# Miniprotein binders against Probable 3-mercaptopyruvate sulfurtransferase (tum1), part 2

Target 1, 298 residues: Probable 3-mercaptopyruvate sulfurtransferase (tum1), of Schizosaccharomyces pombe (q9usj1)
Amino acid sequence: MFSVGKKISFILPIKGVLQKLKDNAQKTVLLDATWYLPTDTKNGKKEYLESRLPGAQYFDIDEAKDHKNPLPHMLPPADEFASYVGKLGIDRNTNVIIYDRKGFFSSPRVFWTFKVFGHEHVFLFPNAFNAWKTEGLELETGEPRTPKPVVYEGAKLNKDLVASFDDIVKVIESPDAAGVHIVDARAHERFLGNVPESRPGLASGHIPTSINIPFTETTAAGITAPKPEEDLEKVFSSHGLTDKSVPIITSCGSGVTASVLFAALKECGFKDVRVYDESWSGYGKRANEDSSLLATGP

## First folded at step 7 (miniprotein)

Design i10v (from p1 with I10V)
Fold by ESMFold2-Fast, scan of step 7:
Structure i10v (fold): chain B 298 residues (1-298), chain A 81 residues (1-81)
Amino acid sequence: as target 1 above (298 residues)
Amino acid sequence: DLTEVEKYIVMAYWLFELAREYLEEGKYDRALQLVNLALKYAHRAHELSKKYGHTDLAEEAKRMIEEIEKLRQEIEDAMQS
């Protein structure tokens, strides 16, 4: 008859979202983080301007970025992050609930970004549009609200959540001593080096020592939602990830789907997970200059 | 169903606050759309709470309807000025 206390999930069903909207002690902001690959004809900002969950603000990973770095959507400096989210009405105490129109594709990237800058109250709402419509709730259309800007205080990069190129090099130079798993979220054929990369100028292959777990192995109903925790445990165990204390670095093409793996690993209780922000968009260019950085095949 | 009643109460309140914010921004057409949706959900909450005999929730929904109607009048007045 007694309930057992379980870990509170940062992944919310619609009932959890509604509970946050009900809470008057903490301001809630909904974020539409819809983003598409450059090869897709769809545009997240354009779709947001047409319709959204009521009150949602738009978070663009291609605007909230390091403008001095030529790589796509690299983390912004802390001050620029603070300025960007402050304009969306978000302060340090705000409950931030993030969704995207694909369901569970780009929203984990923005979730990770908030965690990187020390934001405590941040959550994911997968399959948001389908869940909203299934409950008979209407979307907002037309011109979005412009919130009154607020000051976001104390944004500071948490290096325990971000892997750099130097961190990757330490692993591949001494793999047995490093005690870190690198997990690549790209499709298997891209990992093997059998198909060209989506971005020009990149080597074909993968980071030496890395394990390939395509992010689609961790999602259900296509890419609309994460798999249940029990099924995620089976996925990670099948790839040899059984010790949740062993550090993991996730990587992909540009850090978006690596963040899907980040969320799935965290849901399963893996204690030390970092995202390699530049991922293959940066590493693949470096690998063209130094063959010791490139592996191909299984 | 309590879950359905609470859903509509929460949504009515959320949309009521958004409508007020749109009104303050001078976006009257947007404020009107959201206040009308808030009113729709408040009425639905009132209907369901009466149907299931939840007198406290029915009274809460009734008070919400009155406040939302007041805001709608403020929006309509602003649009006519």
Scores: ipSAE 0.796, ipTM 0.923, lowest interface PAE 0.8, mean pLDDT 90

Design k27r (from p1 with K27R)
Fold by ESMFold2-Fast, scan of step 7:
Formats: structure tokens, C-alpha cells, sequence
Structure k27r (fold): chain B 298 residues (1-298), chain A 81 residues (1-81)
């Protein structure tokens, strides 16, 4: 039984995860979406092959991508998404629960990807390994199973969740008329243009008109979990984001931490949130060639 | 504690199904690992349900133990052939 009038969150505590695992009416698949920056010595797939939440499949954002696009982990075509997740045993009716080993870093990117292709029953399990261990539950080790492939039907890109470069240009050309907030999830010094970008060929600075909310302002205990909804409300209102009907586009370096902001904004009830998939990895190259696209400082 | 009993019952069922899938794939080491963990959780559920007088859950956990033990025997038999 459920409480009438209570909001149902897509962010699950361990009790919510266990309830989904119990439910025989809907098949549940756990996804390990652990991903690290290229400069990190850790490797998500290698860690997954050593241990996982029992039964978890691995979702690689660097494999499930548009292989024709040189930018990192750009969204795949709908048919390639369907093929990829079908091999993981996921069909359109599957409950998909996504976690990552950092807690709440790369899992929101995969959550957003499922939402983009029209998947309804998708959830996030933050701080998963710590929560699992605290309950006295053991991890699965050794080589994972190969699930029976299924057909994922009806995957279609939802443009209401994805922003393009053209969408960004419309905002900066007519900011007063656009009625859209661009929110940059990068660290403040990167936003200001005070430090060089680690990727070559990228300008230092930000998209004109954008608001900086480093994704770490929305997470707790480092990056292991999102802040409680009440604290997220305070973060967003302190940056002037009080009207939940105003469209928001999130951006970051390559779309990963922009998806952390996406999840936090959706948790607070913001109605219209899109992720700029290219983020600074694409935009910053354009801005290096065209100074009208670049802002620096506050 | 009813919540602890339910946690172990849920995990025992989840691991039992995973062990069956590994057995079907011929991955006996993985199947054995998961069936042993399923059995451990089923025994814990049975122990706690008896301790706190949850008779229906104790009977459910006992039936689970029997089914998991049957699967473990199938895995062991497959490993010997």
C-alpha cells in the first residue's frame, strides 16, 4: 500500500531497491554505471568484473555511444541504444535500477539516457555499496553472467530532454526573450575561465548568460549521494531558480555531471530540464574559434 | 525484527534465481557462490523469524531452504559430471 498525495521519488533508498527486487510483476535489472575520468587510474569495467551488486549488468557510457561522433560518450542512435540494452536483458517494461561506485557521479548520466529514449521504469540507487554493506549484504564476485537477450521496442529520442548547440545559440542571441536558464555544473574556477581546460583545443570560460551551480553543491558526503530535497530547494533558490516552470538546460564538461544536476532538478519538481549532451567538450571548441560564444569571469 | 527477516527472504530469492541462471550457463563456480549465499540468507531469515515468533515467515524460510538446497545439489551434481 502507498500514502495518498505523497511524491514518489525515482531516487531509491536500499529499502526501495529491495522492494523492486521482490516484485515479480515487473522484471528488475540492476546496472553498474561506474565511470571515471580518463585521468583517473581506476577503471569502472575492471572493477565491475571483480565485484558488483548481485546480478548487476555493466553499462559503459563509452561503449553505448555514437561511434561516428568524435566527442566523448555522445548519445547513441535509438536503434543502437535498443540493441545495447536488449543484450543486458532490458526490455521496455523492465525496472532499471542504476548505481555507481562513487555513489552519485556517473549513474545519473545513464538514468538520463534511459529517460531520453522513453524508458519509464528507471531509478537511481545512490551510495549503493555503502548502503549494501551497512545492511550486512554481500557483493557478487567473479565473472558476471550473460543474460538472455531481449528485444527493446519503441526506443525514440525525446528532444524535450536533450539540448543541441542550436538551442544554446537561441538563448545567447536573445536572452531576455528565450526564457531559459543555462546551468553549468563545472567547478567555479573552470566556469570563470581562471584555469585551463584539461582537454586540448577548448576555450576557458563559460556559455554567455549561464549560471554556475557546481554539481558538488547538490551532493552530500562528497559525491556519494544527492542532498535531501529540502537542501536542494535551498541550493536552487539561492541561485535564483525558484520558478519550476521555467525551462533549464544543464551543461558541464562532457554531459556526465550535467546529468547530476538534471536528477537533482527533477527531484525538486522542475518541469522542463534538458541536458546539453556536447557540453563544454563541443561548445568549448566552437568558443575557441568564435569569441562571441565565450564569456569569462562572473 | 520483521524488516531484517524480509530483507533476508528477498535476497535469498534474488540470489536463488541468479544461481539458477549461472547453472543454466554452465558457470558452476558462480552458481555455487550465489546458491551458498542464498542459503546463508535463508537460514538467517529462518533463525530470526523463529527467534521473534513470526511463524508464517519461519515456514516460508524453511521451504526456501529446502528449494535452495535442491538447487545446490543440482549444481554439485553438474560439477561432478
Amino acid sequence: as target 1 above (298 residues)
Amino acid sequence: DLTEVEKYIIMAYWLFELAREYLEEGRYDRALQLVNLALKYAHRAHELSKKYGHTDLAEEAKRMIEEIEKLRQEIEDAMQS
Scores: ipSAE 0.799, ipTM 0.923, lowest interface PAE 0.7, mean pLDDT 91

Design k40r (from p1 with K40R)
Fold by ESMFold2-Fast, scan of step 7:
Formats: sequence, C-alpha cells, structure tokens
Structure k40r (fold): chain B 298 residues (1-298), chain A 81 residues (1-81)
Amino acid sequence: as target 1 above (298 residues)
Amino acid sequence: DLTEVEKYIIMAYWLFELAREYLEEGKYDRALQLVNLALRYAHRAHELSKKYGHTDLAEEAKRMIEEIEKLRQEIEDAMQS
C-alpha cells in the first residue's frame, strides 16, 4: 500500500525457486506455460513433452479458456479454471511457479489468470532454462507424471484485474474524466496501423487515447527476462506513467503480451492494473465496423 | 560453499519425491531416471559439505544417499517383478 518497506517480489530468481521447492509445509507445483504465436512453427506442448523443469506440469492457454467464446484464449469460467488446475494437482494453498521456454513471454498470461481467480501464492520464474543450466541443474525428459487430481475451492473472478469493452468505451468517450491510461503492448508499426492485421476482419490501428509501449521495451536479453525495476521505472516514466496510483488498462493482440506489461507494472508498484482480455482480437473487429473506435498514426 | 551444498540437498529431496511419485504411477523408467539424478546431487552435496567442513550437512547428505539408494532398489525390484 503506502509502506516504504521493500515488497516481496512475485518474480523469482532461481534461489527463490529453490527456497519454494524446499518448503515441505506448502506444496509447490511448477507450470510450463510455453506458448507460441500461430505463425510460429514451434508448439509449446510438444516441447514440454520433450523436456521440462523436473516435476513441471503443462498449462495450455488454448485449452484453459472460455470454449463458448470464439476469441483466442479468453479467460475460462471460474468452475472450469478450478477443474483445469485441480487436474494439475493445484489447490488453493499450492505455491504455483510459472515459467516459459522463451523466458518471459507467455508465463505472465498464466500468472495473471491465477491472480484473476484469487490464487495468492503464484510466482514467475523468468529465463528459467538458462538459469537452471547455469546452476548446473538438469532438465527432466521423457513421459511426464500424471498428478492425482485435487479439488480447487473458492475460485472467483476478480473484476478489479479484468477490463471489458465497456470499460474501454468509458475511457475513450471521456478521457479527461476517466483518469485511466490504456497501454498497448503491440509493436509500434501495428499500433500506427502501418501493417495489416494477420486475422481477417480486424481494423489496422489502435484504441483512441492509448499509449504504445511495446512489451519488448520492458524485457531484457530479447524476451528472456523483465528489465530490472530501475530500468522499468525509466521506461514507464518516459511514456508519462509516473503516478503509480493512476489506473492502467493493458491491451495487445489477444491478451498475452498485455500480461507482460501487467507483470512489469505490478513489479514497479503500480496499484491498479487491469488486462483487456479480448484486446485487439475483439476490439479490432468492432473498430472495423465503427470508425469512432479507431485511431491511426502517432 | 554453504549455498551450493544447500542447492544440491534441496534438489536431491525434490527429485527423490518426484521419483517416488513416478514409481507409484508405474512409470519405472522415469522413476529410475530421476532417482539416479537425485543420487548424483546427494553425492555432490556430500562431497562439497566434506570439502568445506560442514560436518552436520555431510551427515545429512550421507543419510539422504542411503534413503535414495533404498528407493532405487525399490524401483529396480518393481521393474523385475
């Protein structure tokens, strides 16, 4: 809140991961959340089946989704989330540590998903494979374990972490009164509308009033880790995000890299950050039919 | 140093538990792979704790080696049943 004391980070170095593995009083589950864009030839589940951090389960954002919604990897209903993670051996008291093979790309999406459903003990392990190898530790290969299912109780969607289309409309209709910043994590050329969207029926451009901070501005060594907090502070302040009490809504193509910004903003102490779950995959279709919803250029 | 010893002890315990879970699932090849890795880490912990004079940790690592070897025997016995 307003304490000057140091916060406990949800982003763990390998020493922090090892400390959680040591804690036998509270069960730990490692999650491999590796996911690739549809245009990539790689497949996260296939890579997980080849190798993983020892004991890791696979979390598929394209399976753990709202199957009634045609948009990609939208948040599932609370009961379906509970069922999905229960099959992975995760209950309310489990320490959940999430990683992905790229380092810091899709794991923040799963982190945000756990936070949305009220899970308290959830953490990110960036640059996991490189950190593991650097410490001289081996990966697990071959057939993964099948955990005994458990009951996940009390999953409830926290609306304070999720933005809807109606929330976006309120900002753009009265930007000065709304007191909310919309931040777009997409590449700058996509934000400007200079390149066509790969999905049919989507407009090229951005949400009016939105600030463009490509998620790659918040990552280091490519996309393997978040930048140190000091450097993240410089990134956000250079875009006018200096008041950490001002609400922020992050958006991207389909909610994945918007969650990278979510994690980076939370690491810097921003108090109120929501992810626009449908992002451009939903908004862009509306904007194609209603020009008042679309901005282009700088 | 002490940090490296603790790392290998933690990993040996984690892998020991995981190997037991694979054994209970009947995935004997996976159980054997992980128990062998647990054993290698326990031996490293024992070697480092002796090198740096951490006698209590050396004794803990030696006890851990014995427990892991017992699990390895259980896995090998299951494979031959």
Scores: ipSAE 0.813, ipTM 0.929, lowest interface PAE 0.7, mean pLDDT 91

Design k7l (from p1 with K7L)
Fold by ESMFold2-Fast, scan of step 7:
Structure k7l (fold): chain B 298 residues (1-298), chain A 81 residues (1-81)
Amino acid sequence: as target 1 above (298 residues)
Amino acid sequence: DLTEVELYIIMAYWLFELAREYLEEGKYDRALQLVNLALKYAHRAHELSKKYGHTDLAEEAKRMIEEIEKLRQEIEDAMQS
């Protein structure tokens, strides 16, 4: 039961997941959103085909993307999003619970994607495999089921959740007037410009005025789970993010770990948080051609 | 404990529904795997609810075992062609 004034979190412990699975009035779909950096030898789709939480479907951020955009895993058009998730058995009323095998790495990207297209009933299950095993529950193996396709109606991109390059330029051209904080989720040495980018053709450094909060400052037990809300509030406060009404734009390499910060900020009650979808994969190329877009050092 | 019993009951229902979906897809080996796991959890729920004296949950788990056994028979019959 929920009491008056109690915050209902979109981040679920295992018993919260199981309560959703019990809900006969509303269909639940589990999504395995496991994704690894291009430099990693692991493959999320291959791992999904070997084992999964029972009934889980696979959501591939490299397939559910804008195929006309050369940048990695950019948001798809609304119609393509609707088609993709409809094939997974997801409609507007479906409870969508997202997990990944690292725990809390790529699942927030898919969570943000559902929120961008107006999906209300979407949740995160961090540390999923460890939590499942700890309760003595078995994984599903072998060939996954093929759900009956459904129609996903009313998918529409919410611009209040997505930042563009033009939005970033407005902040850096008039930082005092903009009243927006840009938060960079990359490792500190990448932010400083002390190490080369993994993707070719990108400048080393960061967006001018941006605050560096490596996404690992918001996770616990490595990257398996988000920190508790109380500890997240201390992290954000230590970086000067105390006013929850001030707009924040999160950024990273390609939008994946910026979505980890998105989820952590929303869990702490920050009201206006956008993800810069292209992140450094797009901005870094622009900054290589225009030095006014690039900052280095602290 | 009530929470542990309830988790096994929920999992038995979830796996029962998944087994039925695999059966409808004609994936009999997969349906059999999931219905056997559903039975395992339903039996665990029944065992724990009896141990802790939760009479209503024990009766629910017993009814679940009967329904899951019926689905397993249906899957086995389908596998015989």
Scores: ipSAE 0.698, ipTM 0.895, lowest interface PAE 1.3, mean pLDDT 91

Design k7m (from p1 with K7M)
Fold by ESMFold2-Fast, scan of step 7:
Structure k7m (fold): chain B 298 residues (1-298), chain A 81 residues (1-81)
Amino acid sequence: as target 1 above (298 residues)
Amino acid sequence: DLTEVEMYIIMAYWLFELAREYLEEGKYDRALQLVNLALKYAHRAHELSKKYGHTDLAEEAKRMIEEIEKLRQEIEDAMQS
């Protein structure tokens, strides 16, 4: 007699991380993806240079970007992604485990980025520093190692994980025919248009037809960890997201917290989830020029 | 799920490999820091496996201590040359 297979999550507790480190047949790379909003005084790269999980490399979403696009941290071309991660010692067979110092804030953005370029063995380690300390494990300090560069082969953008402005327009022009939910991860007052945007030139409000699920409804202990799957199911169902086969596009300010929703939705078994990469940083400029693109209020 | 002993064994191996990589880069102070931490975890694994009567894990931890001490000596020798 055999046992029924168990669900394998891409969100790892510390023992899951340690199990990946034990698997010597595959190269494992830990990534510190700590990023802070431009209004924050903290700097993720500076903090990484002071301390990290042992062996961790730093992934900078403001460096690994499309340098020809003026919008913040837009996805890089596939060849530039391959070059960037290859310099971190990552190839197609590498187990990539991503964390951030806030717990569960910017690491989902890097997770989504790896999934977009076709990387299969990629995982999230929420609440990483607290979990590490609780087990009595020490952090690494001082100058980080420089890994031997490797070639990352076969990077290809998966359009099924990325929404464009044209995809958004198709939804708002024919919402009944599109059969897609647009979910906005921003704070409720930003969604309503009741507060000004911190970035200049952006309209205040939201994409027509979108529903608001602030990403903080999906996290626990502030933004330290995702809620357990059972609680995430209740959050999504309370907003009317009950059919896991219905496509969802997540959006936020610049794609970071939209990726938190991406991870939470995928953990709950939603089959078709895309992130709107430019999010409000791009859409809000368009909506400032064309009021038909803008909704305000509930 | 991993036992406390197995967690320390895994960490000792991970830090041992990282110490070797720092040594290859010529970052001797970093290599020494990580090899010392690897040794600490290997000793903790050996202590706990003996305490709980896990003879196979105790022998594995003992072999790890010997290999980590060899790397530590290599690092110390490199620092003196």
Scores: ipSAE 0.770, ipTM 0.922, lowest interface PAE 0.9, mean pLDDT 90

Design k7r (from p1 with K7R)
Fold by ESMFold2-Fast, scan of step 7:
Structure k7r (fold): chain B 298 residues (1-298), chain A 81 residues (1-81)
Amino acid sequence: as target 1 above (298 residues)
Amino acid sequence: DLTEVERYIIMAYWLFELAREYLEEGKYDRALQLVNLALKYAHRAHELSKKYGHTDLAEEAKRMIEEIEKLRQEIEDAMQS
């Protein structure tokens, strides 16, 4: 067929969102995944309780986490993920459309989380509030709906999407043999080790061999939307990422903006992309105890 | 514009179903808020479809207005019982 081979994007403009809301053959759930750094005065849950896209449920990355792990918002066990999303009315066949109030900041983390547990029908809606208001659509306010819980079947962690500390160590100990690029999404000055980390107890610098592509190089209008695919291709190629078959591990402070890079790389057709879930929140503590794990400067 | 009319029809259907769910949960004030918003969009769709000469969409929007008004009456009755 002529349409065979056309690229299907998981990043939806408002027209795509409305098309899925129209589809009565498949249930759609909108997720507000708004999250702010601990240093920010704003609170995502509080903002959600005040207003939301109509019908949206709230997904809290600090609630849907491994409660036995001291690091921030680490992936939950598969059964706890299934339980959490089931309470939001999401089963395996649900169309899940994720947005956040910054535009394209924390929603990719939740998108990656759904992909990790094998969810097929998951999408991102960047710049959602601005797009909604621009089209003359109103927000829902007041007490949110409590959906009828459903059973989420078959959640299983896909190791092909998640990198561990051991995976990082294999790359840095044998970089020529590993054939993997580690890409750090943090601001350039943090990568260089020129400024202190905001979280206490972390070394300043980066993972040896890693390439720095601040996530803001992949977003447009600040952090409200991803750049178009053509522009993303130019960003990645300017950093030497031209072979889409070469495995990439993304990293950042705690896995949130590493997921922005994950989404951007996937949009460009990179075949093997993993997110380092601990990111610098875990690695940076280890690097304080073992200087062989730490690089500084360019 | 056809896409403008369709946008309002989609929103009217989406909000109508949400209002029904709030009604079933016993959250009558929220159900009333959403059914009123659904009605607003349905009226806008009807107005624009008539203006642009989309007779089929105008008839669909009119039927939607009738169904949304019935749900609003059910919500109001529940609030008074």
Scores: ipSAE 0.565, ipTM 0.854, lowest interface PAE 1.8, mean pLDDT 90

Design l15f (from p1 with L15F)
Fold by ESMFold2-Fast, scan of step 7:
Structure l15f (fold): chain B 298 residues (1-298), chain A 81 residues (1-81)
Amino acid sequence: as target 1 above (298 residues)
Amino acid sequence: DLTEVEKYIIMAYWFFELAREYLEEGKYDRALQLVNLALKYAHRAHELSKKYGHTDLAEEAKRMIEEIEKLRQEIEDAMQS
């Protein structure tokens, strides 16, 4: 068995992307998941319409969302997810390769979303534009193609990958018994409560018992790529995360950078990792009304 | 360089398939752009495989060039009618 003992990564270098195109081009879809914070002047959809990796479709986390929930880019219902990705030409057997223009910022959110709905063949391509250019490969420009819609069957929310507010409350009410680590991906000063939140109505601080690992500790060359596995192991162990069987819930501002931690933890072999979808955008509103939900400082 | 040849063959095929899809959508300017990129990569693959004596890859690249040129003619014909 050639692959016995070898780790197969869902994070692909360009050679891995090319191998997927070689093996099954007709069943491979590249997704541009570029997303910027609302305060940024850049627009991911506008950039996608100008240029993309060849054949890439655009996945908008602000469109593929629960439209009945006022919080930003919350997971859509399973049927709406299926409808959305079906229009992009994606069915259950499609190899989905996700990238973003920052390198490794918003693409993990879309990766997590596919895993949540039970998609098996989904991969991340960090540092995509730089890697593509370095290999001397052309980008596609001009009007993108409109794929033939397909039926995405069997989309079902996997509760093992998603944490709710109630899951967080169970941890903080019984921290010694819960055996779960909550990991906050926000910048350290936001975690401490030393700076105001940009979204209105949110408390400043963090979830009680949570550990702060800013997502930038897990990325290299800014936010262009994840750190190598060896360096990720050092980051996690330095924060006391050495037992890969202990459940972890990641959180951030709105679930985007919590998904960067999700990908990094899974790459290191952590077995049970959930993303708190609401993150601080939901929890921070609750904590503003109930001080027992709020911690500040280290 | 065998790895470079395979890279160009993969890209030639990928751009070829994208050109076919744009043609089917009636997006002829996009189809022409993509088929020209397919042809560019197929020629690079053919030249490098000949240079390094990879006979099987050279034959594959040559067949790809012929197929891509047929698609380009189909696109150009569609643009004229």
Scores: ipSAE 0.771, ipTM 0.910, lowest interface PAE 0.9, mean pLDDT 91

Design l15i (from p1 with L15I)
Fold by ESMFold2-Fast, scan of step 7:
Structure l15i (fold): chain B 298 residues (1-298), chain A 81 residues (1-81)
Amino acid sequence: as target 1 above (298 residues)
Amino acid sequence: DLTEVEKYIIMAYWIFELAREYLEEGKYDRALQLVNLALKYAHRAHELSKKYGHTDLAEEAKRMIEEIEKLRQEIEDAMQS
């Protein structure tokens, strides 16, 4: 029979990845979701074109976005998401396994995006290239394949996973009544307002009432992999996040590292976690015009 | 080492299917590179399964080698047409 109470993780070690690749009844697509900050000299698409896990398709968060929104990599409309992933050979029943070349940096953003549109069979493969090499397996190099397009049916934005500016305002206007924790994944000095923001027009500081848990407190070996669940529990409890039924909204600069926190919180069993898609890229611009939206210091 | 044998069998199947997809796209050089990788994994699986006495897996790996060699011939034939 089934094991009662055993948690099945969406974060896969290489043996879990291999089991999915073995499954000939359920199609699997590997996604390279490598993305770098604008200040980095590396280019994820260029690296993908040089080498990849065998058969991997590239998912670009700067292409799969709302092109009508000026903010970076905002979630696309549901029909544009469906069209984008359908071109990658992904339908509703596909097992989607997402990795990135840093290990556990941008892949959680794409994981969250699939969950937002109702995709059930989606998984993360942290430290993918190192794990692959350690098992003596070869990468694919040269021109990637072009998959046959498929129809992705039933994509619908799940508002239970996405926080808006209006959701943030409700929390800060009535923090005791809201019963929601806002968690900021940015580096502590950025949270405090002690360093200038690299994007023009953004205030320095944080959302009032928010708790700072830099995403690097939840990762191990730099940003190569998430910490083990036992260590994640200690991180969250040390910041007062002990009740897993209390809703949490994660935020960061532009929604990428907020998604690292999303994955870590879900791995620990937190039931209600939303990502603030705009994050500081949108909120910080508003806070520059309205001081009631801005907090600084600890 | 049963786990290592199964790893190479899984990879041989995965890369074999990928090679077939490149052949269907007319990317013959890519298909040839991948079919040779699939064959390498299948031979490793066959070698290890014999070494560790996994008779059923050795027979599966042998059948895989035959199927992968057929695909390699299809690719080579396509390259010459």
Scores: ipSAE 0.821, ipTM 0.933, lowest interface PAE 0.7, mean pLDDT 91

Design l15m (from p1 with L15M)
Fold by ESMFold2-Fast, scan of step 7:
Structure l15m (fold): chain B 298 residues (1-298), chain A 81 residues (1-81)
Amino acid sequence: as target 1 above (298 residues)
Amino acid sequence: DLTEVEKYIIMAYWMFELAREYLEEGKYDRALQLVNLALKYAHRAHELSKKYGHTDLAEEAKRMIEEIEKLRQEIEDAMQS
């Protein structure tokens, strides 16, 4: 069953991935964006070096970052983004298809990063390894290929997709006038301030006025795939997010799972969604020094 | 909508291209892995196209097998040198 007149999703099933390879394999790059929390013993780069979807390049959010900023995986400057992706064989016209080994955890962060720098043809492939194996397709193992570098031209940061600390302050100082919802993707106990943050020096709690929608409410089969659009609509409406024209800023620990919410909101047709890049990794330190920035409890 | 046959044809071409790139990089063991996978997919496409009666796709898969076998020989020759 197809719905006539609906937009083509940026979230691809395996047949969508195969269609892009059929249409132009040479202008299609698969990216393994596997990333794990600092408390996890797994390492995405090590796993990529052992196996991958065939031809996939690795995108490291801890390498493709602002090296002048001490916070984890902050967006790089536009020229450094261009240099990084050019080394992966990606130019402005490349179809970029992003996956991660958890299914739908860190790949939305890389998707958002490409959208932030103005990349048009970028897609997500959730539940990639399971879908690949279910179709009888094999993974590539051993040493990966080294792509021929290309020049990525015209990378420019789109401020309509990125929220700063100053944007958050404007909302909390005048919540009734701001007309913006701040949505926190962290687990509920972290939002309430009932458990300590794993990163040192951070306050326990949340941004005043923020709504808590743990990113796991938007995923299915654990965190392997996004929920279907109809179920996402129910999740967002249950939290009062019914007007798709109202601006939303997503936040989490360091911008990774905030990007899962970004992708889910965009899939549901929310028109104005920004990710708070530093998220709690930056805000939580400020809140530890200024209690007016901190809320705790429900 | 992609058929099962078309899936294997697409994958055979994709693996063939990757094998060629690995060969150009001098990564012969990787090139051999991918060319063998290309050949496996091309044979599956040929078997399924015969089973379903898709004569044009069967001929495409047969030609693809021949080209993949040529690349495999080039890889094996390079490994011997």
Scores: ipSAE 0.788, ipTM 0.924, lowest interface PAE 0.8, mean pLDDT 91

Design l18f (from p1 with L18F)
Fold by ESMFold2-Fast, scan of step 7:
Structure l18f (fold): chain B 298 residues (1-298), chain A 81 residues (1-81)
Amino acid sequence: as target 1 above (298 residues)
Amino acid sequence: DLTEVEKYIIMAYWLFEFAREYLEEGKYDRALQLVNLALKYAHRAHELSKKYGHTDLAEEAKRMIEEIEKLRQEIEDAMQS
């Protein structure tokens, strides 16, 4: 019996993207997942309408959401996910390559969303606009194409990738027995509880037992790209994350930057990583009503 | 050199497909924009493949130029009908 194999990353350099565009075995759809915080003057949909990677469709995390849930960009029901991506021309066999204009900020959220619903052929293209321009390739401008809708079959929520509030409570009730690390991607001062939350009704602080790894510790050149795997290994090991078989739950403000940590951890070979979808936007409200759910300081 | 030629061939094919889809949607101005960009990349691939002596790629790029020019003619004809 021979064991021959090569580690294949889901994070593609431009040469990898171009190889997927060349592939005749499966169709490829490029997704612009650009999203900005509500406090930012920039708007992802507006920027997409002005220019995009050629052929790219726009994925709006504020439209592809659970419309019955008041929390921001919570995962949609499986049938609504299927309907949304089907309108973008994506079926179960499509190669989906996701980018965002910041480089590596909101695209991991959409990557995680595809993984949650069982999509196998999904990839990230960090630093996309800079890489595209550096290769001398032009962007598409003007009115984007409207793809012919397709049917997305078999979308099903994978519970192994999503953490619930009940999963968090189980960890904090028995931290030594749970054998799970909770990792908070927010800025350190927000984690400590030293600054007020911008959203009303949220406590200032963090989930008890959680480890703070601001997502910016995992990115390079600001937030344009993930750090190389070797540097990510050092970041995670410096925070005590050395055993890649130990389950990890990532959390942040609303699930966007928790997905940056998800992608970085998966790139380093961590086997069991879940994103806490509601993150602090839901948990922080609960913690404001129940102090046993809240920790502050280091 | 080979990587540069292949890059432009890939982009010419990618844009050609979308130009055809815009034509099918009746979005002629957009189809024309993309077919012109595809043609630009196909010419670049042809120039580079000749410069570096890649005879097979030069022939592929030449055939691709002919196919893209046919599509451009279809787009221009559709705009006049």
Scores: ipSAE 0.640, ipTM 0.876, lowest interface PAE 1.5, mean pLDDT 90

